# Ledger of designs, part 24: VH-VL binders against Laminin subunit gamma-1 (lamc1)

Target 1, 169 residues: Laminin subunit gamma-1 (lamc1), of Danio rerio (Zebrafish) (Brachydanio rerio) (q1lvf0r505to673)
Amino acid sequence: RDDEGWKGKQRDDSSVPVQWSPSSGEISLISEDYFPIYFVAPDKFLHNQLLSYGQNLTLNFRIQRHDARLSAEDVVLEGSGLRVAVPLIAQGNSYPGEETQTFVFRLHDTTDYPWRPTIKHADFQKLLYNLTSIMIRGTYSAQSAGYLDNVSLVTARRGPGTPARWVEK
Key: E = the ipSAE of ESMFold2; O = the ipSAE of OpenDDE; V2 = 0.75 times the mean of E and O plus 0.25 times the DockQ between their complexes.

## First folded at step 15 (VH-VL; framework fv_tislelizumab)

Design m5 (from k0 with light chain D31Y; at its last look DockQ between E and O 0.72; V2 from the best seeds 0.00; counts 0 for: pae E 3.5 > 2)
Fold by OpenDDE, look of step 15:
Structure m5 (fold): chain C 169 residues (1-169), chain A 118 residues (1-118), chain B 107 residues (1-107)
Amino acid sequence: as target 1 above (169 residues)
Amino acid sequence: QVQLQESGPGLVKPSETLSLTCTVSGFSLTEYYVHWIRQPPGKGLEWIGYIYHSGSTNYNPSLKSRVTISKDTSKNQVSLKLSSVTAADTAVYYCARLDYYWGYFDYWGQGTTVTVSS
Amino acid sequence: DIVMTQSPDSLAVSLGERATINCKSSQSVSYEVAWYQQKPGQPPKLLINDASTRESGVPDRFSGSGYGTDFTLTISSLQAEDVAVYYCQQYYKRPHTFGQGTKLEIK
């Protein structure tokens, strides 16, 4: 199933069930009120994602209603005790709508990719090396649904090189 | 014009139940959330809770065991009940409208003073 | 619960001078902070939302700033009508919590 491993969560860490549509392949969350509910990525997206540095996190997403209110924490990454986030429209992405759009987020710490708070290059890599959470905000208005599909974390192929020593120490 | 107005007895005896009503106008309870907030004399603000459109409720954990919030949409009223009151529950009680998208309060009632005294 | 701590508890500022009130949250609340003004016998009045967005009708001399854990309300030129108690509030997570308030007076 496409929803395998995906969870729903609120900011108070309470769990929310994720719905799955076999026909569309989408998973969805429905908000009861104004507080956001997040899709929580399964383990296959987590752990050592250092090779995803500089690569893209992509997802197909749509919302039920057009009156969405964005936040600074629509996409959230956590790892190694660090937390960074972006609005859904960050990095040139369009405003979410009722039609499915592909959102692309480059996992990089440059000023062109405004993950907030700003962290050092080394810290961003630490975060990805011990990636513990990817959260994608699913709901953007009260009593409305968000629909997620085709989430992909691009991983670079490991070429010849030496392991980062800072990771081991 | 958006308006909220609290009403209820200004005096409640200890151990009894405080009961207040918030009457709203200028907006619908099907579109907006109404919250209860109180302020003890000379002190700050404490959020009490609110009721969802579905009728479910969310309360401040500090008061959850004693608080009941209900609504009558047809009358544009939201009610607050606080059981087992003590002197610590003496306060000005406000009902306030929450912004549709997020949790700040754009309109407030004038507040009603409730004194807990024997 | 997220604790909002304001500083100072009280502030006296001369007319026409800048007043600065700080609010610190016990954890990051992004920009999801509001500021209220409360005068005696009145309910709080919303001044700022989303940390820095001024409400309609609020004078330009009021401004908010901050992100994460540190927030500031600034009155660029204090007026007599600005005497009040000011509160910050987070709406990042339930329960909603307010700062303890800052009493602003004219020096």
Scores: ipSAE 0.835, ipTM 0.916, lowest interface PAE 0.6, mean pLDDT 93
Fold by ESMFold2, look of step 15:
Structure m5 (fold): chain C 169 residues (1-169), chain A 118 residues (1-118), chain B 107 residues (1-107)
Amino acid sequence: as target 1 above (169 residues)
Amino acid sequence: QVQLQESGPGLVKPSETLSLTCTVSGFSLTEYYVHWIRQPPGKGLEWIGYIYHSGSTNYNPSLKSRVTISKDTSKNQVSLKLSSVTAADTAVYYCARLDYYWGYFDYWGQGTTVTVSS
Amino acid sequence: DIVMTQSPDSLAVSLGERATINCKSSQSVSYEVAWYQQKPGQPPKLLINDASTRESGVPDRFSGSGYGTDFTLTISSLQAEDVAVYYCQQYYKRPHTFGQGTKLEIK
C-alpha cells in the first residue's frame, strides 16, 4: 500500500507514472516519447549510505525491445551536491535484453569502475554520505518499456551486511 | 525514401495566425516524431515543439502561449499554427524528423519562408 | 534553458587545412550533442550525433569529440564543398537548443 515509494521522472523533473505488476513483482516505465524516463529510488535507499562505499548497487532489469540505445547516464547517483553516472553496461555488465538480467555497479571512484565525471575518493564518499537521489533509466526507445525489480544497495558492516533494497510485492 | 515537405502561405499580416503543414513520406507518423524548428533571417535555429503520439504537446516555453501543433496520421501531416504574429516571427520554418531513439534530427524538410508584413 | 555557445562566429581556412569549431554548453549535457551543416539555401544536414558518431554518408574528414560542456567539430582537410554554417545542438533537456552557428569559409 503506502510507501512503495518508487517514482518516475524525466530529466526536467516532470513526473511520469510508474506501473506495478503484482504477479511479477516488477515495476515498469512505458514510453510514449524518446526522452529518457528514470526510476527514482525511494527514501530507504538514500541519506547516509557511506557504508556502501566500495560495495555494490545491484538491480534486475529487462527491456521490451532488443534494440535499446544506451547512454552515459543510465544509472545516476546524486549526493552532497555531486552527481555521477554510468552506462547500463558499465563495469562488465551485459547488454540488456528481453530476459531479466542482474546489473552490478561498484560504488567506487577508481578508474576500474568508471563513474563519470571522475571524482576524488573523498568526494565519492561525501556523495554517499548524503545520498539524495538514485535514478535508474527505464526507457531506451520510443513506444517501449523497461522493467525493474530487486534493487539492492549492499553495505559494509563488521557483522553480516544488510543490503538496502527495494522489496516488490 | 524519407521526405518532409513544408507548405503554407509565405506572407502573413501582423496579428494574424500563420498556419503551416508538413507532409511526410517514406516513414510512419505512428513510429517517428516530427518537430517544428524555425530560423529567422541571418540568425540561428530555434526549436518550436512537437506533438506526442498521445496527443499532448511539448512547446518551447518562449512560444508556448501562441503555438498549436497537431497531426493527422491518416494524411501523413503535422501542422503548426502560430497566433498573433509580429515581424519577429519572420523566418524559414522547417519540419524535421526526430531520430527514433534520441533528440537529434536526421531528416529535414526544405523549409518554407514566412514573412510577416503589412 | 541550456545555452549552447559556439566559437568562433566565423573562420576562414585554406583548402586542405584543419578547421576546428567549438561548442560550449551552459551546463553538462553528457555526450548528447549533434552537429549540423547548413549550406546556403539548404536545410540543415545532420553530420554527427552523440558528440562523435558520424552519420551514414558523412566523409571521414568530419569528426566530433567532447563530453560534459565542451565539444569540438573538426574537419581534418577542408574541401570546397565544406563551405557552410555549422550548428551544434543539445538534446539532453527540453527545450532542445542550438548554438548560434559558425560560418566556415575558404581563404
Scores: ipSAE 0.299, ipTM 0.729, lowest interface PAE 3.5, mean pLDDT 86
ESMFold2 (binder alone), look of step 15: mean pLDDT 90; pTM 0.898

## First folded at step 18 (VH-VL; framework fv_tislelizumab)

Design n1 (from k3 with light chain T53D; at its last look DockQ between E and O 0.82; V2 from the best seeds 0.00; counts 0 for: pae E 2.6 > 2)
Fold by OpenDDE, look of step 18:
Structure n1 (fold): chain C 169 residues (1-169), chain A 118 residues (1-118), chain B 107 residues (1-107)
Amino acid sequence: as target 1 above (169 residues)
Amino acid sequence: QVQLQESGPGLVKPSETLSLTCTVSGFSLTEYWVHWIRQPPGKGLEWIGYIYHSGSTNYNPSLKSRVTISKDTSKNQVSLKLSSVTAADTAVYYCARLDYYWGYFDYWGQGTTVTVSS
Amino acid sequence: DIVMTQSPDSLAVSLGERATINCKSSQSVSDEVAWYQQKPGQPPKLLINDASDRESGVPDRFSGSGYGTDFTLTISSLQAEDVAVYYCQQYYKRPHTFGQGTKLEIK
């Protein structure tokens, strides 16, 4: 087991090394600045993810300190020239803390806490069809680290019979 | 209460170095960020830069080659030096406190006017 | 750099009337926009952060809105003490950049 190809990135597109902890299995980012640093998902999460429409993106995450300020772009999806994002506490998730929590995000255009900016379902599917980036905010305060583990993108499997109505081409 | 106060010479000759000091009170430089921002007469605001808690610096690319920001945490002071000044550097210079989490400025000094003239 | 462009450059509004100032960013800045009020001889005063969150002590007549590239500061009922220059600022990424300012006067 290793860092699985995860990268670190700032909003100015500068690269930041991701640290991996063999003992915990977590990857981590630390910021000396007030600007956030993001975990950038490896290639296995990207490309045609249309079958993930309506499914969940899940992750285990904790921060070094209990105090954090969230943003509108804590989880960011990019694809087909489109960009959508949510705060970490979106869709019923709790505030991050020092203890590892599981965060769940439904990849759908209509949710209790919608992805912003709001886009049509066809565009959301278009985004997933050519998913080029998944970014997860790692740092939520200056001089503080964030720890990520067990990221999962659920994909629907085509079974026998008629495809589910929620899966549109 | 939170206070910031700029000080330094109000007149600088062209090609010389502008030197200012920001003295803060009501908060610690170990917990908050202090930035420098300037405003030419009758014009808008231009962000200059700031210094990290580690002592590293981050400057506006437009001024990077001429700007030096330093700090003395024990004295609650942040300093600005701008070399090779011209008339274009004439401005009111502000130091401002950055919110702990985000890059907006919640407290400002009164500003100090610096005129570049022969 | 992210360019913040305000509109209009100046406006005159009658007392008690609505004043609207717009700010457009050259790229998306999410909701990471602040608004400042600056009166003559004074430093800027923070009014709004995160596009729509009013600072403590700021009158309710001030409100901010927007997400992405288009932002608006609204004064629902202009008061005499609201005469000032107003600036938007993005803090999405460095360098921090301000709008050119909007001069608000009483008609």
Scores: ipSAE 0.831, ipTM 0.917, lowest interface PAE 0.7, mean pLDDT 93
Fold by ESMFold2, look of step 18:
Order: sequence, then C-alpha cells, then structure tokens
Structure n1 (fold): chain C 169 residues (1-169), chain A 118 residues (1-118), chain B 107 residues (1-107)
Amino acid sequence: as target 1 above (169 residues)
Amino acid sequence: QVQLQESGPGLVKPSETLSLTCTVSGFSLTEYWVHWIRQPPGKGLEWIGYIYHSGSTNYNPSLKSRVTISKDTSKNQVSLKLSSVTAADTAVYYCARLDYYWGYFDYWGQGTTVTVSS
Amino acid sequence: DIVMTQSPDSLAVSLGERATINCKSSQSVSDEVAWYQQKPGQPPKLLINDASDRESGVPDRFSGSGYGTDFTLTISSLQAEDVAVYYCQQYYKRPHTFGQGTKLEIK
C-alpha cells in the first residue's frame, strides 16, 4: 500500500490501521471509539531535523463532519526526551471542516508561535536535533474520519555570500 | 430525561459470580457509551470497563480476567458479570454515561450495593 | 496506569473562605481532567471538565485550573452545601483513573 510509512496510534501506543485512497492520494483514520487516533509520521520526517528550526510544518487535512472537538494536543512533536503540542487551530489556523485546508505550524518557541509547554530556544533546537515522533490527530469524535495529505517539513538553505534564509521547499 | 438504573442481587457468596444490569432511558446506546465503575465502602472510585459499539470490550487490567460486559441495545441494557468474587469486591457499583466526545462521565446511576459475604 | 494523587486527603475550611484541592498525575494528561463532587448517599456529580470548564448548572464559585500534571479545584466563599468528597479523574488514556478523594468539611 502507498501510505508512505504512516501509521495510526492511540496515546497508549496501540496500533490502528491507516487507510489509503489511490484516487485522492489521501490517507485516513476512521474511529469507532472516543479516544483520539493519531497519524504517526515515518522516519523520513524524523531524527536530525535541526535545519527545520524556525521553518514550517505544513499539512493538508479535512474531517468527515464539521462537529469536531479539538484538544490541546492535536499536533505533537517529541524529541530528545522533550514533548510539545498545539491544537489544530493554533498559530492562526482555521477550524477544520469537510473541505481540505492547509495547516501551518512554525517550528519555533517564540510567543507568536506558541507550543505547549513553553520551552527555551535551546530546548526546541534539542528537540528537533533528535526528533523521535511527529503525531497529527486524525479523529475528532467517536464516529468520524480524518484525511491527511501533503505533509511537508521545510528545511533551511544558506546562500553564497549571505547568511542563510529560513525558507526552503 | 437521561437516567441510568443499576439492578441485581445485593448479596453474593465468595467464589460466585456477581451479575448486574444497567437500564438506561433518555438516550440511545448506539450514540453513547455506558461504563461500569465501582466504589468500595469508604474508598475511592475504580473504573471497571465498557463494551464498544462494535461489541468488542475494554476492561481495567486489574479485573480483566474476571469481567464480562455485554449489552442489548434494543432493551436499553448494559450488563456486568464479575466472576470468582471475594470480600474485596464488596462495593457500590455504578453505571455512568460517557460524554459524547470525551472520557468523562456526565450522568451516573444511583448505584447498587453488592456485598460479598457468606 | 496514570496515578492521580489528590492533596490533602481531608480539608476543613470556614464558611465563606476559599477551599483549594490539588490533584497531581503521574504523567502528563494535557488538560484532560474532570472534577466530581460526591455527597453522602449520592453518586458523583460532574463539576468541571477539561481542567477548567464548568458543567451547566454548576455555581461560578467552583473553578478549575491546570495543565500537564498539576491541577487545582477552587471553591471561593465556601457554603454549607459544598461539604462533600471531591474526586479528580484523568481521561487522557486508558484505564480511566480517579484520585483517592478529598473530604471537604466545615471548620
């Protein structure tokens, strides 16, 4: 199957199957339980991602129903024994709906891009240096589905004769 | 009005099986989950488990080998069986309705006292 | 299992004074904590969900706060009808677990 290595997990690490749509290219999670299920990113998004500090994590997402209940932990990053999370609407993102939307999360620890808990600049960089998990919540009610595609993690490039600018992709 | 009512024998002998029924009204068992929770005399609350809408079950690991939960949606009933009981199983047994979205309990039954004694 | 530890086990507060009850989880539970009140001979009654959201019909003297591992239920201006045992509960992951309870009495 071409789910690109994405897995489905609950918070207790129990596995849930990820569905894939060849026609749309989306992956999905479908729930029959009230506990949230997360899309878990494959290895290509993990390990040393320090070059993404100050850059964007971008994803396209939609839900089957408008009646979604968000949480404080809709997007979760773990690395170097540290853990931060945000609700899906953090950083000015719109509420999810049945139409696919682009969600953007800047990987930075300033008050303009709050991650919870608040951690120091050095700790956010340490988290990205050894990134062990990216989790994106897929289900928002007991009988619902969430659809994910186009996940990207931007990395910085340095131009000749000038300091690096933090835009890549 | 949302209501839950526990029923069953108040006295059970050691090593036997206690059997309780929760009868609900004012909501559908196809929309909401009902969980079993117990409270030993003078002590705190212990979650027992529930049955999924699909018929699969989820039980507290400490009780898992002795617990069976079932439901009959057409009768608005959820049942609890706990086998091989001891005096430690003496408690008030509650059924409680889970919130539609989250894992807290918005409505509780009155509770039924089960005493395990010879 | 996530252990929920309440403090104190028992609390005596004068009428009209503030009562504060603490709940600490053994690991982060985000804001996914509920508070219940249980009066003698009654089942528990839901007061607060998501650490700080009052249930409909709960007086505004009840408030909750916390995130992660440390949670607080506060009763401003204690009234006689507030004498009860109070429980916190996490619903972050299975199994659902409750604190051991805090008995609130009039001093």
Scores: ipSAE 0.437, ipTM 0.789, lowest interface PAE 2.6, mean pLDDT 87
ESMFold2 (binder alone), look of step 18: mean pLDDT 89; pTM 0.868

Design n2 (from k3 with heavy chain Y100E; at its last look DockQ between E and O 0.80; V2 from the best seeds 0.00; counts 0 for: pae E 2.2 > 2)
Fold by ESMFold2, look of step 18:
Structure n2 (fold): chain C 169 residues (1-169), chain A 118 residues (1-118), chain B 107 residues (1-107)
Amino acid sequence: as target 1 above (169 residues)
Amino acid sequence: QVQLQESGPGLVKPSETLSLTCTVSGFSLTEYWVHWIRQPPGKGLEWIGYIYHSGSTNYNPSLKSRVTISKDTSKNQVSLKLSSVTAADTAVYYCARLDEYWGYFDYWGQGTTVTVSS
Amino acid sequence: DIVMTQSPDSLAVSLGERATINCKSSQSVSDEVAWYQQKPGQPPKLLINDASTRESGVPDRFSGSGYGTDFTLTISSLQAEDVAVYYCQQYYKRPHTFGQGTKLEIK
C-alpha cells in the first residue's frame, strides 16, 4: 500500500479509508453519500512552508462521473489558526472530468488568486509558516469517486547569495 | 409530479413505538435521499435522519438509540420507527427529499401530526 | 452540533418596505445555508440555497447573502403573502440544524 500517509476525512472529522491503485499509482476516495470526503495531506506537506508563499500547489485529479457539483471549499488550507479555501475551478482551473487534469493553485492573497476569506499578506504568510492542514476534496456527488495523483508543493529556490522570495506586510 | 406523503397513527401511547411511512412518487429512491424531520408544537425543526442507498443509516445523535429508518424501494416507501416515546415526541413529522447534491430539502410532505398521550 | 441563531425572533414591517432576517452559526458553515418559508398549516418551502441562490419560482424580492457565520435573508419590498415564519438551515456538518425561526408580520 503506498498512499504515502494520505488520509480521508469528512467535515465532521470522521475517517474514511483512502484507496490505492498499484496499476495507476493514484489514490482515491469513494462515496455512497452526498457528504464531501477530503484527501488530507501527510506531514511532509505541512509545518513551515513559508517558502511556498507565492508558489503553486499542483495536483492531478479526475472524477468518476461528469455530474460534479463544486463547493466554496474544495481545496482548504489551515495554519496558525487561519483557514482559507477555494472551489476546485478557482484561478482559471477547468471543471474536473473523467480524464486526469492538472489543477494549479497559487498560494498568494492578491485578488488574482482569491482565497476565501480574504486575508492580508502577513496572515497568508503566517498561515504557511505553521501549516497544519491541506485538504483536497475528493468526492463531488453521491456514489462517486475522485482520484488524486502527483500532489506537489513548490518552494522558492534559494541560490548562493540570493534572498528567498518574500512579501512585506 | 414530485410528491411525498406521510402516513401513520395520530395517537401513540407513552412507551410504545411510533411507526410512520413516507410514500413517494415522481422520483426514484435509488437516486434521491428522503430524510425525516420533525417539528414539536410551536417549535422549530429537528432533523431525525436518513438511510443510505447501501442500507446503512445516519441518525441525529440525540435520537439514535430509539430510531430505525428503513426503505422499500419496490413500494416507493421510507419508514420511521421511534421506540419508547414520551410526550416530548409529540410533533408534526415530515419526510423531505434531499437535493441531489447538497444537504437541503427541496420537497416536503404535508406532515403528519403525532400526539403522545395516555 | 452547530447552533443556528436567528434574529430577531419576530419582526413587523410595513408593506413595501425592506425586511431583514439574520442567522448566525456557532462555527463556520462556508456558504452552506438554506432558507425556508413556512406558513401556518403548511410544510416549509425552500427559498434560498448556498446562502444566495434563489430557488426556481421564488420572487426576485427574496435574496440571501453571507459566508462563514453571518447570513441574511432580505425581502426588498414586503408583500402580504410574505407573512410567515422563516428558518435558516446549515448543511455543512451533520446533524443538519435549523434556526429557531423568525416570525414576519405586517406592521
Scores: ipSAE 0.528, ipTM 0.811, lowest interface PAE 2.2, mean pLDDT 88
Fold by OpenDDE, look of step 18:
Structure n2 (fold): chain C 169 residues (1-169), chain A 118 residues (1-118), chain B 107 residues (1-107)
Amino acid sequence: as target 1 above (169 residues)
Amino acid sequence: QVQLQESGPGLVKPSETLSLTCTVSGFSLTEYWVHWIRQPPGKGLEWIGYIYHSGSTNYNPSLKSRVTISKDTSKNQVSLKLSSVTAADTAVYYCARLDEYWGYFDYWGQGTTVTVSS
Amino acid sequence: DIVMTQSPDSLAVSLGERATINCKSSQSVSDEVAWYQQKPGQPPKLLINDASTRESGVPDRFSGSGYGTDFTLTISSLQAEDVAVYYCQQYYKRPHTFGQGTKLEIK
């Protein structure tokens, strides 16, 4: 087991090394200042993820300190020239803390806490069809670390039956 | 009460180094960061840079080669040095506070006018 | 650098009327935009943060809105004390950048 190809990135697209802890299995990022550093998902999460439409992105996450500054872009999806994002507490998730929590995000254009900016169903599917980036904000305070583990992108499987009404091809 | 106060020479000759000091009170430099912003006469605001708690700094790329920001936490002072000044550096210079979570400036000094003239 | 462009450069509004100032960023800055009010001989005063959150003590007539690249500061009913230059600022990326300012006067 290793860092599975996860990378670190700042908003200016500069690269930041991700640290891996063999003991915990977590990857971590540390920020010197208040600007966020993001975990960048490896290739296995990307490309044609249309079957993930309406499914969940889940992750285990904790921060070094209790205090956290959330943002509108704590989880970011990019694809087909589109970009959508949510705060970490979106869709019923709790504030991050020192204890590992599971965060769940439904990949759908219509949610209780919607992805921003709001886009149409077809555009959300286009985004997932050509998914080029998943970014998870790792740092939420200056001079502190964030720890990520067990990221999962659920995909629907094609069955012999009629396609679900919520899935447009 | 949070306060910031800029001080330094109001007149600097071309090619010389502009030196200013920001003295803060009502908060600790270990908890808040101090930024420098300037405003030429009749013009807008230009961000200069800031210094981290660790002592690391970040500067506006347009001024990076000429700017040095430092601090003395024990004296509650942040210093700005701008080398090789020209008339274009004539401005009101402000120091402003920023905490570890925000990217905006919630408290400002009154500003100090610096004129570059021979 | 992210360029913040305000419009208009100057605005004259009658007392009690609505004043609207726009700010556009050269790229998306999410909601990480602040608005400042600067009166003559004074430093800028923070009015709005995170695009739409009023600072403590700021009158309710001031409001901010926007996300991405288009932001707006609105004064619902202009008062005499609102005469000032207003600036937007993004803190999404370094370097922090300000709009060029909008001079608001009474008509």
Scores: ipSAE 0.705, ipTM 0.876, lowest interface PAE 0.8, mean pLDDT 92
ESMFold2 (binder alone), look of step 18: mean pLDDT 88; pTM 0.866

Design n3 (from m4 with heavy chain F100E; at its last look DockQ between E and O 0.66; V2 from the best seeds 0.00; counts 0 for: pae E 2.6 > 2)
Fold by OpenDDE, look of step 18:
Structure n3 (fold): chain C 169 residues (1-169), chain A 118 residues (1-118), chain B 107 residues (1-107)
Amino acid sequence: as target 1 above (169 residues)
Amino acid sequence: QVQLQESGPGLVKPSETLSLTCTVSGFSLTEYYVHWIRQPPGKGLEWIGYIYHSGSTNYNPSLKSRVTISKDTSKNQVSLKLSSVTAADTAVYYCARLDEYYGWFDYWGQGTTVTVSS
Amino acid sequence: DIVMTQSPDSLAVSLGERATINCKSSQSVSDEVAWYQQKPGQPPKLLINDASTRESGVPDRFSGSGYGTDFTLTISSLQAEDVAVYYCQQYYKRPHTFGQGTKLEIK
């Protein structure tokens, strides 16, 4: 096991090395600055993810310190020229802390805490069909680390029978 | 009470180095960032840069080659040096506070006018 | 760099009337925009953060809105003391950038 190809990125598109802890299995990012650094998902999470529509993106995450200020773009999806994002506490998730928590995000255009900006369901599917980026905010304070583990993108399987009504393609 | 105060020579000759000091009180430089921002007469605001808690710096690319920001935490002071000044560097220079969890400037100094003239 | 463009450059509004100032960013900055008020001989004063959060002590007549690339500062009922230059600022990424300013006067 290793960092599985995860990368680090700042909003200015500069690259930041991701560190991997063999003992915990976590990958981590640390910033000297107050600007956030993001974990960038490897290719195995990208490309045609249409079957993930309506399914969950899950991740284990913790931060080094207790205090954190969330943003509108803590989890970011990009694809087909579209970009949507949510705060980490979206959809009933708790504030991050020093203990590892599981965060769950439904990949759907209609949620209680919607992805922003709001887009049509057809466009959300287009985004997933050509998913080019998943970014997870790693740092929430200066000189503080964030730790990521067990990222999972659930994919529906096509079975025999009539497709679910929520699946357009 | 949070306070920032800029100080330094109000007149600098062309090609010389502008040197200013920001003295802060009411907060610690270990908890907050101090940024430098300037405003030419009758014009808008231009961000200059700031210094990390580690001592590393981040500057506006437009001024990076000429700017040096340093700090003395024990004296609650942040310094700005701008080399090779021209008339275009004539401005009111502000230091301003930024919280690490924020991205805006909540407290500003009164500003100090620096005129570049022969 | 992210360019912040305000509109209009100047406007005159009658007392008690609504004043609207717009700010457009060259790329999406989410909601990470602040608004400042600057009166002559004074430093800028923070009014709004996170696009729509009013600072403590700022009158209710001031409000901010927007997300992505289009932002607006609104003064619902202009008062005499509101005469100033107003600036938007993004803090989405470095370098920090300001709008060119909007001069607000009484008609």
Scores: ipSAE 0.878, ipTM 0.930, lowest interface PAE 0.6, mean pLDDT 94
Fold by ESMFold2, look of step 18:
Structure n3 (fold): chain C 169 residues (1-169), chain A 118 residues (1-118), chain B 107 residues (1-107)
Amino acid sequence: as target 1 above (169 residues)
Amino acid sequence: QVQLQESGPGLVKPSETLSLTCTVSGFSLTEYYVHWIRQPPGKGLEWIGYIYHSGSTNYNPSLKSRVTISKDTSKNQVSLKLSSVTAADTAVYYCARLDEYYGWFDYWGQGTTVTVSS
Amino acid sequence: DIVMTQSPDSLAVSLGERATINCKSSQSVSDEVAWYQQKPGQPPKLLINDASTRESGVPDRFSGSGYGTDFTLTISSLQAEDVAVYYCQQYYKRPHTFGQGTKLEIK
C-alpha cells in the first residue's frame, strides 16, 4: 500500500482516502458526487522548485468513464501566496479518457492556453520559489474514479551535462 | 416525462418529526441524485441535502443534527425526515434532480407546503 | 459556507429594456454558478449553467457572465413573462448555496 505521500482533498479541504494499486502502480480517487476531489502532491514536489521554471510538469492520467466535465481548475499551483490553475486540456493536452494519457504542463507564465490568472514572469518564479501546493483533479463526475501515475517535475540542467530529475514512480 | 412529486402531511406540530416523500418518474435513481431544498415563506432557497448511491449522506451543516434522508430505488422514492421542528421549519419543500456530471438542479418537483403550528 | 449575495433585492424595468442582476460570492467559485427563475406558485426553473451557458429552451435575451466572485444575469429586452424572482447558486464547494433572490418587476 504505497500512495507515496499523495493525499486526497476536496475544495473544502476535507480529506479523502487515496487508493493504491500495486499491480498497476496507479493511485486513484473515487467520487460519490459532483464535487471535485484532488490529488495533492507530497513534499518532494514542493518548496523551492525555481529550477523547474520553464520546464514541464508531466503526469499520466485516466478516468473510469470516458466522458467527463472539466473545469477551469483541474491543475492548481500555489506558492508564495499566489495561485494559478488550468483545465486539464490546457496547452494542447487531449481530453482524458479510459486509456492512460500523458499530460504536459509547462511551468511558465507565457504559454498557449496559459495558467490563470495571468501573473508576471517574476511572480511565477516567486510562486515556484516557495511552492506550497500542487493539486491535480482526480474526479470528473459522481460515481467515478480518476487514476494518476508517473508524476514528474522536471528541473533545468545545472552545469555541463548534469540533468536534474524528479519522478514519482 | 421527467417528473418529481413531493408528498406528506402539510401540518406538523412543534417538536415532532416532519416526514416527506419524493416520488420520481422518467429517470433512474441509480443515474441521478435527488436533493431536498426548502423555501421559507417570502424567503430564499436553502439546500437540505441528499443521499449518495453508496447510502452515505451529505447534509447542510446547519440542519444535519435533525435531518435523515433515505431512498428506495425499487419504489423510485427519496424520503426526508426533519426532527424536532419549530416554526422556523415552515416552508415549501422541494425535491430536485442533479445528474452525475453537473452541480445544478435541472428538474424540480412542484413543492409541498409544510406548516409547523401548535 | 460560501455566501452568495445578489443585488439589487428588487428592480423594476420597462418592457423592452435591459435588466441586470448581480451575484457576488464570498470567495472564488470559478465559473460554477447557475441562475434560476421562479414565478409565483412555481418551483425554480434553470436558466443558465456554468455562469454563461443557456439551458435548452431559454430565450436568447437571457445571458450570463462572470468568473471568480462577480456574476451577472442580463435580460436584454424585458418581456412581460419575465416577471419573477431570480436566484444564483454556486456548486463549487459544499454545501450548495443560493443567493437571497432578486425580484424583477415591470415598471
Scores: ipSAE 0.475, ipTM 0.799, lowest interface PAE 2.6, mean pLDDT 87
ESMFold2 (binder alone), look of step 18: mean pLDDT 90; pTM 0.890

